VH-VL binders against o27280. Designs and how they scored, part 291

Target 1, 266 residues: o27280
Amino acid sequence: MDSMNVPEVLEIKRIVEESESVKTFIFSWDFRREVRPGQFVMVWDFRDEKPMSVSLIDPVRSEIGISIRRVGEFTDRVHGLSEGDLLGIRGPYGRGFELMGRDILLVGGGIGMAPLAALADEATARGMRVDALVAARTADELLFLDRLEAAGVNISTCTDDGSCGFKGFAHERLLTLEENHDMAAVCGPEPMMFQVMRILDERDVPAQLSLERYMKCAVGICGQCCLDDTGFRVCAEGPVFWSQELSRVREFGRYRRDPAGRRVPW

## First folded at step 11 (VH-VL)

Design X86 (framework fv_cemiplimab)
Fold by ESMFold2-Fast, scan of step 11:
Structure X86 (fold): chain C 266 residues (1-266), chain A 118 residues (1-118), chain B 107 residues (1-107)
Amino acid sequence: as target 1 above (266 residues)
Amino acid sequence: EVQLLESGGVLVQPGGSLRLSCAASGFTFSDYGMTWVRQAPGKGLEWVSGISGSGEWIYFADSVKGRFTISRDNSKNTLYLQMNSLKGEDTAVYYCTRGDYSWPFDYWGQGTLVTVSS
Amino acid sequence: DIQMTQSPSSLSASVGDSITITCRASQKISNYLNWYQQKPGKAPNLLIYEASTLQSGVPSRFSGSGSGTDFTLTIRTLQPEDFATYYCQQALSTPYTFGPGTVVDFR
């Protein structure tokens, strides 16, 4: 429906400070509009609009949560808001994660843990065994550890600087873990996702990967959902893609394109 | 025509520092990750370090972590390797290559010899 | 780290021979394996990537095969310019590792 394209002005019910740079904004939500893990909404601060993954889905309390990292002018303004202030929300949009099998591996980097935290809740509620590999540059950038622990998730951490858990990158940690999983879900920087995807493909673990840059394509804003640099046209509804789809995309993990179509390297 | 030209290799005392450079031409430098590979005299190839096209994603071999830094200047089409706390075991020809985690090492420079000895 | 081994460490061959070099990974790496040739006194060059894909410009007498842990480089009808050292390299994940090399000598 067209009504999904008009922002609804919602009051910020609660704000959770996840870290020095990340906050989760919680809103009352009418679940006649179904929301699933992996989907996103457009957040409007009455000046600019940005796509944000849904990080909390709570039908019992009739709430959704949106986790936002402070990285620029829009996010700085949103971080300056208080409980009771208003934001415009459009959506949800995009393809959500699909769950299959009895156990799942989640691999998240930085803010990429946000959509995976919502997925962890759904997987746990379905009775799946959930293992999470949470990666960040430093210990204070690791997100949702308390929430994942409370949900019964088995957590491994890694930091680039070694300040918490394994010292190194997510893919290096993954090589030391030899547990079988029926599926995996991955979200984070594309260079991380690229190396993680290869390891999961080698292990014959079907994986779904969420790409922020394809969120606007899913709502028709950028119209770039079917091209890659190898000349292949891959028609896909983002932001969540299967690893088999992404393995054919030359640009994945290497570079992206700006609004003018110029290559921006990772 | 892709060309890579290393420079900076000299004789250095143990504990010393040295910076290697690699000048690239014939391709859009920023579109490719770059890698340093070394070869000790009479020995095989050893991967040293890789850097993504933007310079933000950097990987090192365990043998050089904490001592070497890799960087690039995309405006000058140049790759660098800063080597600190040099050891005798760092003696090798250092090759600049095009490629990283996302691309094979498809072009190599001629190499530059670093000798660490008293 | 993923460890790579090659066999043999060296071999002697004549022009016109067909030779085989093997490479083994300490753990499965799918087909993420590259082969390089290094002629005496020169830099290495890429021969094969993704275990079996020939790099542009490489003669068809070179071929690669294998998957998982065991890989093979074959040179059919060896030519004088093929006397060189050959290296395999796992490309599954950083940190990358090379095999110790196989020296192909003329004797």
Scores: ipSAE 0.748, ipTM 0.877, lowest interface PAE 1.4, mean pLDDT 89

Design X87 (framework fv_cemiplimab)
Fold by ESMFold2-Fast, scan of step 11:
Structure X87 (fold): chain C 266 residues (1-266), chain A 118 residues (1-118), chain B 107 residues (1-107)
Amino acid sequence: as target 1 above (266 residues)
Amino acid sequence: EVQLLESGGVLVQPGGSLRLSCAASGFTFSDYGMTWVRQAPGKGLEWVSGISGSGEWIYFADSVKGRFTISRDNSKNTLYLQMNSLKGEDTAVYYCTRGDYSWPFDYWGQGTLVTVSS
Amino acid sequence: DIQMTQSPSSLSASVGDSITITCRASQKISNYLNWYQQKPGKAPNLLIYEASTLQSGVPSRFSGSGSGTDFTLTIRTLQPEDFATYYCQQGLSTPYTFGPGTVVDFR
């Protein structure tokens, strides 16, 4: 478990361009360090370190994949790398998804499909029926559709602009979908997750939601990744939370905090 | 105390455009989503549009999609509704209210009357 | 879209009466139901949210109950200022929808 706290310098084995703004970086991985869907790693470019969700877990090929959206200076630098270049990786960290029952609904928005793609692979391998609702602003931002289809997942899509599938938001599309699922897993922007959570709660479907929050380190010693009201630390107690836990958190879906502790609205 | 004050309602020709404003005070504006609700003369309430605290998450009623836009200026504590391609059916008192997907519409302004008529 | 209906459309009552207004959703909305009061010529004000939680400053004679599709607003010992139109509203999902309203008039 000690080795998880020291970055290992790994060669980028393969890069998959998922969209104009998202790439998956694939590395050889020693599975003596177990990785579960929903966990994250710290990615170090030798200047800065940022948490990234694991999007591919392949013990047969001894590979993991990390999907990264271009959103700032760090991610711009990482997107400029090529196969053969080096990155530091440490982890995995956090609580992964728990699978139960015979069927599962995945609801992913944008890059939130990354950890759900890994979960879809595991659920399908276990013989579960997997339904996925994949949401994005435009068709070009829908992620992992080919991978999900290859895994045997039943896919529904929605885009804000109507360029693919249902025209509208994930929660609006969800109201028109089949209600019978033993569990759900949700990952994406918090406003989407908040509204999806309410619909799943009404249907009495236990849901796990994965949060992306600002954090200085993955060990939980900085305290800046805490949620209001509960004191949950995303890197220690999360990033995956049950809907029953999040329904009591007033800031969920409304605002988050920057490094200075200032409220940043959704 | 929370206060919301709408302005901009006037008589407009069909096909015309109009921008409504809502000045907010007495709370941290950016911490709350905001909503526009309208009421045609002698009729009930109809939800029009909602916007999140940052302004990035926006929702519309089907009757106004493609014609109306909602926006906010958090530095000025002001909510806007830009109304284009106005129809007679858009004639209503337009209320500004605090709240969106994450909170009930707990405070309302006094409303501003928009009349669409030739 | 989730459709909301209210019953009755209007009722006449005297000060001191207890009255009930019902609201029905076309599909289950858990407890995501709000009640509003609108006095003539005035903006609506929030009375109750999450089906049964009284808004701060609202008199205790107002109460809400119900879940799923059927909801009730009760006003005990009606006061002169309670003569108004009452609206329910579902908060489960966009587009948010209001009931058609119930007018409470003097008898």
Scores: ipSAE 0.746, ipTM 0.877, lowest interface PAE 1.4, mean pLDDT 89

Design X88 (framework fv_cemiplimab)
Fold by OpenDDE, second read of step 12:
Structure X88 (fold): chain C 266 residues (1-266), chain A 118 residues (1-118), chain B 107 residues (1-107)
Amino acid sequence: as target 1 above (266 residues)
Amino acid sequence: EVQLLESGGVLVQPGGSLRLSCAASGFTFSDYGMTWVRQAPGKGLEWVSGISGSGEWIYFADSVKGRFTISRDNSKNTLYLQMNSLKGEDTAVYYCTRGDYSWPFDYWGQGTLVTVSS
Amino acid sequence: DIQMTQSPSSLSASVGDSITITCRASQKISNYLNWYQQKPGKAPNLLIYEASTLQSGVPSRFSGSGSGTDFTLTIRTLQPEDFATYYCQQSFSTPYTFGPGTVVDFR
């Protein structure tokens, strides 16, 4: 695969329906181009381009998976695609997760479980103990449970409506868990991550968090994904950040910026 | 100047319903989470409910879960608290305050009195 | 839920005195603690957030300290307008519980 920042047109090999709103698109991948959990790719449907996290890394099958939630026009179009259809993929980009220790806690919300699922696979393959707190609004929105279970991950679920597992939010569930881990990886809605981070910090658990921001270039040039007030570029310095880094980011957990640069509340 | 003005507090019978409103001004309403805090007569403060700027994130105290709903209309700069199945212990001054998980309660309204009595 | 306690429940002081109010959380809450002042018939006012940061417009005679479970609010050179009820509040996790309050009245 070309290392240039030019999208490579790839055929959708398989589509996995993860939920009503989430599909995983699987592509053949040349692993001469290394990809790490937590990194993202730019997906091009020949009209628009959006950053998407890699949710599956399978060197045995020479495949990667990209999980996409249906949220707008671009994703609507992509969700309308079938196996055999084409998409442009460029990347991977960004800083991925770093694994350390023997016991890892994954805390994910909604589509945030996508990069964490990939991380879970790597962690388990390395012989790490993986605990995952999987959060969603409802049971139907919980992602990758079967996959995680099959990988040997210990799963704890929580749903806003209590339809599955703990009734409440991820940070609330986390407070009820007393076990400590060597590190944590967090990805999901930013208010969730913000509140989870403070708990992990209080417990002295090293944590990495994956942020989502509007990205245009993905190569650290355009500045659309810069974070107040550090100037961190989510596409270059991130999207995975250590909690110590995010503690310096005033924007984190409070607001984000839209394509026009306006503040958007959470 | 930031201003919050609560309204809707009246006398209601147990089991009744009531909707409180909080009119906000002096700041970009949608940029801030909002919170309801109540205070029973002669008692301390009790957190009731919170809502994020977009309205997507909502939190409730256990004492009001299932009975109260919180909402906001950012186009009208207004916060609401719908209270159903009211009980005597819900009698309190209800304060509207700016703030949530990410922001302290830095501005408060003067409160509106809700009295639940037969 | 995180339980908040305050000590003392009430104290009497004179203008010019220095007073200290303590707040304790049932579990570690880092520095996620706020202090409020409430006068009779009025809404609470934020004094200090994140344990030690003074809210804009609040006199410097107010100060906060602490981390983990134990926190203190100190008022130096008490002024007539400082006679009120003071509440601590944890912002670590929902529900965002308040302390029972400390009444500061005239000696």
Scores: ipSAE 0.551, ipTM 0.835, lowest interface PAE 1.1, mean pLDDT 94
Fold by ESMFold2-Fast, scan of step 11:
Structure X88 (fold): chain C 266 residues (1-266), chain A 118 residues (1-118), chain B 107 residues (1-107)
Amino acid sequence: as target 1 above (266 residues)
Amino acid sequence: EVQLLESGGVLVQPGGSLRLSCAASGFTFSDYGMTWVRQAPGKGLEWVSGISGSGEWIYFADSVKGRFTISRDNSKNTLYLQMNSLKGEDTAVYYCTRGDYSWPFDYWGQGTLVTVSS
Amino acid sequence: DIQMTQSPSSLSASVGDSITITCRASQKISNYLNWYQQKPGKAPNLLIYEASTLQSGVPSRFSGSGSGTDFTLTIRTLQPEDFATYYCQQSFSTPYTFGPGTVVDFR
């Protein structure tokens, strides 16, 4: 078995086209290396390495899946690969989601549904009631609806343009949904997560939020560690954080930092 | 010293179009979301639209959805409101404000009057 | 949409008085409520945000309180420059909504 810090070269067993811009790459996995929803792996195309959330965890078939959105040169190259081609995978890394109680609300935006789809599988396998709010700009960008339905998840959708489900944003749709859940998990663009967190905090629902920008911190390559208003290190042991940890981080939902430390607005 | 200056308000016919501009100075424009708020003569304040610092997150009041668009040019420190299919009910002073979902509307321009009438 | 109401719609007061304006939201908004002051012929200015946080430069005679659905703005020892219209605004969720305003007139 390889160390988690050394890439293992794995064959792409199957590719699922989730949308025009998103594919899920499925690999055989030795579950002696445990993987939990909310964790990520480093994907290596033999030129560059990028963090990607694990979107499928299937110990019965001995498979993991990694969902990748086409956004730049690295992801364009990976999307050009076929079944039978090879990728380097190392990990898993980061803190996974914690499950508690009898019912859970999932709120996902775009590719943020990827780690939440894996969490939905675990929650339903534990006998929890799972409600999912799936949000995107347009109907074509809604992800994992068929998979969530097959798992027995209660699904609500919203699109900014009204092309599917509720016309509006995730936080606007959330205001019309049942208020009582034992916990919530949220993943998507930070402006969405920021506004959803406000509603969940008002309802006293404990929430865990997954922040892509803190995946690099978990593997020790982040040079942009910031303190919140209380002095806590907000990039330590990510990418999953409790809402109370993020409520005092002034940058959350407003801006992030590039590798040079410059502010980049949302 | 934060300053916001609106321009573009004029008399327009119902069904017409108009673009408002807001010139910002005294702060790093791209660090802040921006908002348009209007006030009809003798009436109260009505939120119209908001836009995030990058311009990617945009929100509208139901009364203007599909007719108005909001945009920004961070290289020019300028906020815009494109108003189409104008109605008499759109007659108002339009204020440019600094702030959005993540920040209160803490600075306001002096406003620009738009009159929609035959 | 979240509806905002204010009471009273207007009141008359003298310099040195203490006044209270109330604002009610149609659903719970936590503490995401702002107060603005508007003088005749001028743009509004922010007085208070997050229900009780005083904006920099605003005199300490202004204070805000409340959470959930019920909020108050208090002006202690009213000054001549305080005769204005006051608006509450919820910042909890889009579409953002303002109250109808409270006119504070000189008596």
Scores: ipSAE 0.762, ipTM 0.889, lowest interface PAE 1.2, mean pLDDT 89

Design X89 (framework fv_cemiplimab)
Fold by OpenDDE, second read of step 12:
Structure X89 (fold): chain C 266 residues (1-266), chain A 118 residues (1-118), chain B 107 residues (1-107)
Amino acid sequence: as target 1 above (266 residues)
Amino acid sequence: EVQLLESGGVLVQPGGSLRLSCAASGFTFSDYGMTWVRQAPGKGLEWVSGISGSGEWIYFADSVKGRFTISRDNSKNTLYLQMNSLKGEDTAVYYCTRGDYSWPFDYWGQGTLVTVSS
Amino acid sequence: DIQMTQSPSSLSASVGDSITITCRASQKISNYLNWYQQKPGKAPNLLIYEASTLQSGVPSRFSGSGSGTDFTLTIRTLQPEDFATYYCQQSISTPYTFGPGTVVDFR
């Protein structure tokens, strides 16, 4: 396989409609290039390039899946593609999740469930007990429920409007759950992750959290994804961080930076 | 210097509506979550509602859910609290404070008195 | 919801005294506790956040300690301006509940 830094033009093998706003694009993958849950790839539509988490890792079928939420011009274009169309993929990049212990808690919000779904597959394959708290604004935005259930994951849902499961936010639901786990993996809106992390910390549950930042090079050179005040590069030292690492990141949960480097509030 | 100034507190009948405003100055308003806290006469403090810097994340106390709405106009450095279906137990001094889930309430306005009475 | 309690509800002290106020949470809240001071007719002021970190501008005679469910606010060498009501507040989860307050008045 070519260098990981050179985009490989791949054909979209199939598209899975996950929700109104989320599609999973599946590609044939040569697993001589290893990929781990929590890692990301750069997706190139021959005009622009964006980082996307890997949501499916299937060595049996020799496939990977990338789940993309429609949020802007780039994703609008990608969502307009069909099976058989081409995309450039380079990577994978970044630090993925580590699995520890026997029991794992996954806490995901919205598209944040993408990397966690991949992690769930690996964890269950390893014989771990997997509990997943899946959060979304509404029932229609809950992702990967059928897939998780099929994998043997115990699912708890929560929605902002109460249309499915617990009415409220993920951290609120988490407080109602008394059981502890050997570790937790968290991915979603940063305010959610921030508050979930606090609870997990109180419970002495080791936690890994996947961050999202504006990313340009994905190779730790440009510095666009650096975090205040540690200087951690999300593309290199992350996107998966341990809670102890994020506790040192002043930026976490408070703000992010836009392409111009300006602070953007959550 | 950080300043917060509440306004809009008046006497209103039960079932009525009222909108409070909080004018902020002395800091980058959009960088901070904002919170409303109220205090009934002679009573303690009660968290009412919070809103993130962008306004995307909103939180309410159960006592006001469905009746109150919180919003902000970052272009005007102003926080709002729309109060509908007001009850006698909503009578309180309402404080605007800087802070949210990620920040302690480090600055407070002087409050505005809302009185709900027939 | 997380219920907060304080002890005592009120205490009388003299200038120069050292006093301690306790706050208890109904469940563990790690160090996510803040202390506020409120004088009659005035807005609250932040004194301490994250259980023990002194807010900028607050005199060093104020200190906080504790973790989990039990917390304390200590005021050493009480000054005339310290006579007020003190509130604890948990910040781990919504609703961000306050303690009922402790009134510190003149003996």
Scores: ipSAE 0.417, ipTM 0.796, lowest interface PAE 1.4, mean pLDDT 94
Fold by ESMFold2-Fast, scan of step 11:
Structure X89 (fold): chain C 266 residues (1-266), chain A 118 residues (1-118), chain B 107 residues (1-107)
Amino acid sequence: as target 1 above (266 residues)
Amino acid sequence: EVQLLESGGVLVQPGGSLRLSCAASGFTFSDYGMTWVRQAPGKGLEWVSGISGSGEWIYFADSVKGRFTISRDNSKNTLYLQMNSLKGEDTAVYYCTRGDYSWPFDYWGQGTLVTVSS
Amino acid sequence: DIQMTQSPSSLSASVGDSITITCRASQKISNYLNWYQQKPGKAPNLLIYEASTLQSGVPSRFSGSGSGTDFTLTIRTLQPEDFATYYCQQSISTPYTFGPGTVVDFR
């Protein structure tokens, strides 16, 4: 599909300040180009292009939202933009989340709540019961709590420093939650996702995990390899993978690779 | 071969501080999380703390939380345990192990004895 | 915290015997259980991980089984070097916890 591979120059319609380090940029969107929770777009500032998860999907307003955390030169420039300024958007790309059953669990860490917020909207619109475990290092980094509450999501929070909710990590909090779910969706730092996955595996809850580093593979830029028992394998389409698929990826939760292919530990 | 060598264990008075070190060799240190496990004289094994390959993901047992700090220097292939506000119940042999949330504790050092007594 | 218990606390056996050690978790841990051997005056060694996978270099006379809450370590045809203390450890979640140990003594 040619239109998905050519950036469309779109006007920033609104900017929502989610936290000191996170903003959601909202654009008018033609929903003849379908977009699903868990998919991402390539954001082009006319100098560099980076993958960003879609955090808002609103067909009623004909809008999408893209939540961006300030972490480097590109994101600093984008955070400096105002309503009315232009960005190039192409996509959507990647495998989105699949909803199944009636009761679902969302486990998000930091900015990983962004694609899960869009999923929560879709799940509640379908009449599903949604439980969300929202994790961050500090209370200030907990994202989308108001959106989740407004959607009718049952929210649990945890922070590493104890500044909001359970004092500890997502997997430690999950261990104390005794609710059954038909599926789970997980997004956040890989060490969090790895440990959450073990608890979900024990509960026999099928889990879908979103890995940022595999977003480039979905757009045909695949310099990353998965290591398994038989050696290196070219990565499958992401960013969303089932937990059984990730059990074959020896790097998951341990290390990632830089542009030169060198191991970067978690 | 994988080798882990702990050092720093000595007699310390209650309320004192001590830093333990573990020198690692025979593997790519930064590819593995590391863990400290202790064993009081005549007692069983107790997990103390773990740290990820980068040093950014850190976990503690409740008994040491707020008093102990784990860290690593990947350029020196060395793991550390900074022990503050030591109590008599901290008396134990402290083992350095390779492994964390993502890997079993597959290699252990010889241990270093910390005695907390007046 | 997940509590681990082991049975028996100690047993006496002769070379050539087969023995079984039991480990129980206070809640379900799937197969996230490791077994360690500690010889007198020495550091522990990993024997088995993920309930039933033998660590490289460990003799095939050692085997592990179980899932959920109940696990067993079996040693077939005991050798002199097998007289040691054996510990189970859950690896599903922090804080990681060990069983109290089972002492296997020579008679």
Scores: ipSAE 0.776, ipTM 0.898, lowest interface PAE 1.2, mean pLDDT 89

Design X9 (framework fv_cemiplimab)
Fold by ESMFold2-Fast, scan of step 11:
Structure X9 (fold): chain C 266 residues (1-266), chain A 118 residues (1-118), chain B 107 residues (1-107)
Amino acid sequence: as target 1 above (266 residues)
Amino acid sequence: EVQLLESGGVLVQPGGSLRLSCAASGFTFSDYGMNWVRQAPGKGLEWVSGISGSGEWIYFADSVKGRFTISRDNSKNTLYLQMNSLKGEDTAVYYCTRGDYSWPFDYWGQGTLVTVSS
Amino acid sequence: DIQMTQSPSSLSASVGDSITITCRASQKISNYLNWYQQKPGKAPNLLIYEASTLQSGVPSRFSGSGSGTDFTLTIRTLQPEDFATYYCQQSLSTPYTFGPGTVVDFR
């Protein structure tokens, strides 16, 4: 619809500080525009527009939340805003996660836990057993632990430095966890997702992975993202992809592209 | 032609520190992960540490966690291993290898011998 | 950690023999298994990766097979330059682990 192409100017109702570098901005939302976990919105600060995953979906309170990590000029400006200030929001866009079976494993790294937190809410509301592996470099960067615990999620943590939970990486911790899940959802840095995907594939667990860099494809900006494999044009509606689709993409987990199209290693 | 050349191996006292270097040539260094693999005299191979092309992703074997640091200088095509709190069991030939989670260890240097003894 | 074992620890063979070395992982690793050859006083060299893919320049008498936990390296029509130590290595997850090695000696 046309209404989804025009930013709606919304008041910041509440700001939750998730960590030193992450804030969740909460807005009143009209749920006649459905939004599902794994979808994103375009956030406009009246200067620049950036895609952000929806991290809270609350139809009871008529609220959505958008979690934003401070990483550059745009996000620094948005982090400087206060309750009552205005932002432009358009969307939602993209393919959301699909839920199947009775139990699900969530594997999130850093800010990648944001769309998975919304998914955890939906899965628990559906009556699924939810296990979450939450990974970060340090304890201070683990996100949404209190929210996940309140939802009844079984939580495992790991940090690279050992400051909380398992000392090591998500894929190393995953090897010590139960193998029996009907599906998995994964979101985080691509090297983490690539290594987790391989383990889940070996366990025959179907996985959906959310890739931040492919959010623009979902809004029709295909020239900036191409999942091109040996002459095949992939009309992929991101950001969520099945693991079997990503295993065919040579760049996934290995390198990305800068604005000039140059390879940038992970 | 791909070449890897390790240096820095010497005799060090227990509790001491040592930095190893590996000079790489013949490929775009920053496009590849790199590793250190060691071999004690008369023993098998033990992977020690790995680092991604950018240097942002770093992995260690449990035996060296907290004591060793891996780093790279892509402008100099050089890989480093900083070894602290050295133990007798760290005595080994240390090999530099090209590879990562997506690429086998396809090229190896000739190794540099580290001896930890009083 | 994923533990790797090899069998046999050593074997004696003659030129022209066919030999098989086995490698076992303590948990499933799909086909993320590499084989290396090391001659005395030399660095290892890659023979096979992804369980069965022969590295460029490696003679076709070398072959690998297996998936999951059990893998084999076969050398057909053994040549004098094949007397060496052979190692398997899992590449599914860090920490990467090697088998203890199999010494192939001249009879």
Scores: ipSAE 0.650, ipTM 0.841, lowest interface PAE 1.9, mean pLDDT 88

